# VH-VL binders against e9p860r1531to1740: the designs that were tried, part 1

Scores and structures below are computed, not measured.

Target 1, 210 residues: e9p860r1531to1740
Amino acid sequence: RQQHRMNLTISDKIVKLSFYDNVTDAENVGLYPDVQGMATNLFFWSHTSMEESPDEVSWLNKHEISMTVALVKHLLKQNYTTNDIVVLATYSAQKNLMYREYANVFGSTPDSNVIPVETVDSFQGKERKIVIVSLVRSHRGGRENTGIGFLAVANRICVALTRAQHGMYIIGNGAYIMNNSELWNKIVNNLRRSNLIEYNLPLKCVAHGN
Below, numbering starts at 1 at the first letter of every chain, in headers, positions and changes, except where a header shows other numbers; antibody chains are not in Kabat numbers.
ipSAE, averaged over its two directions, is called F for ESMFold2-Fast, E for ESMFold2 and O for OpenDDE. V2 adds 0.75 times the mean of E and O to 0.25 times the DockQ between the complexes of E and O.
[cut] stands for letters that were removed.

## First folded at step 1 (VH-VL; framework fv_acimtamig)

Design a1
Fold by ESMFold2-Fast, scan of step 1:
Structure a1 (fold): chain C 210 residues (1-210), chain A 121 residues (1-121), chain B 106 residues (1-106)
Amino acid sequence: as target 1 above (210 residues)
Amino acid sequence: QVQLVQSGAEVKKPGESLKVSCKASGYTFTSYYMHWVRQAPGQGLEWMGIINPSGGSTSYAQKFQGRVTMTRDTSTSTVYMELSSLRSEDTAVYYCARDLYWGSGDYFDYWGQGTLVTVSS
Amino acid sequence: SYVLTQPSSVSVAPGQTATISCGGHNIGSKSVHWYQQRPGQSPVLVIYDDSDRPSGIPERFSGSNSGNTATLTISGTQAMDEADYYCQVWDSSTVVFGGGTKLTVL
């Protein structure tokens, strides 16, 4: 089927072919610059924290904002700049909350010192050295499951996951998302095979240089 | 060439524990997941679980949760499957099977030869 | 829990085309893989990702997957193709196998 074949191709492109130049089999890996301070250039930083919604139309995940801020702090200490990093939020409410948290954590920063936060739609056709994606959708602590909405749309997921030049860091509830989407089931399984999904961020050992 | 070699056949009594080994060769051991699948006499294939040889993380089928344990030894490129509290219904051929690392879904490109385990009093 | 349904048996004459179905809810949205198991032997992968053949598998083996049914097709069936055939998918956090189909070539 064309729909099934497209999902398969997108999954392979995102996890394997999009990040490794000239990869044609499992042993062939192209060269590209490593992200400073990170043990891997592709990682799914998983969690089990709940989503929130004030109106059942806007969605946000406060724990993912804390995770994103922590990763941004780390990358800024590695001498990356606002031109090197972008945060992609799958919902506008998450984007707005992220900017508020930047002010809380970093104080009043000049516009030139703010790491850009964009929605997937507003970032179409653009690229960055490092992309951090906040997926937002998760369980609701025993309330009715509302699914994963935006994240089930293959074309939009493809855009979000193919914008990075050097590094891609996905923040989300891996178990929840894979259980609610066949495309994410394939993506998460591919990441699991490569040890690229865990609850702890893969930082380089200080004793071994980084 | 890729090869998966399993331990030999065993006869067990109800209540005992089973431990089957699967030694891998011909590829990078930590780059591919390994699954365990069993087949009772005259029956179909039944998935038991998966192990990541690199980090040692595991996931088990609901039916075997609490009774099965999967481990690996990276120095010998060997995975192990232990099943406790054996019953006569556990009589089966047990297979290890390699999961293709870069595949779009979990599928098994190489299988071990199988280990026949008979549980009888 | 997700279930895959296969016919228990299929019989064909030598040289004719055998088709083995694998039914599942929205199976067309999943990747389907097929294994051949000859008596006393380990399973062998014959089709992966719906329609791809591993190296060494004859061209007469083909697969398709759409809607609620995946199909394994064996053209010009030979005596050596007599075996049990299993379809398989990954569903969320588990591997699911079909019940198996015994192909008889006589």
Scores: ipSAE 0.000, ipTM 0.441, lowest interface PAE 16.1, mean pLDDT 78

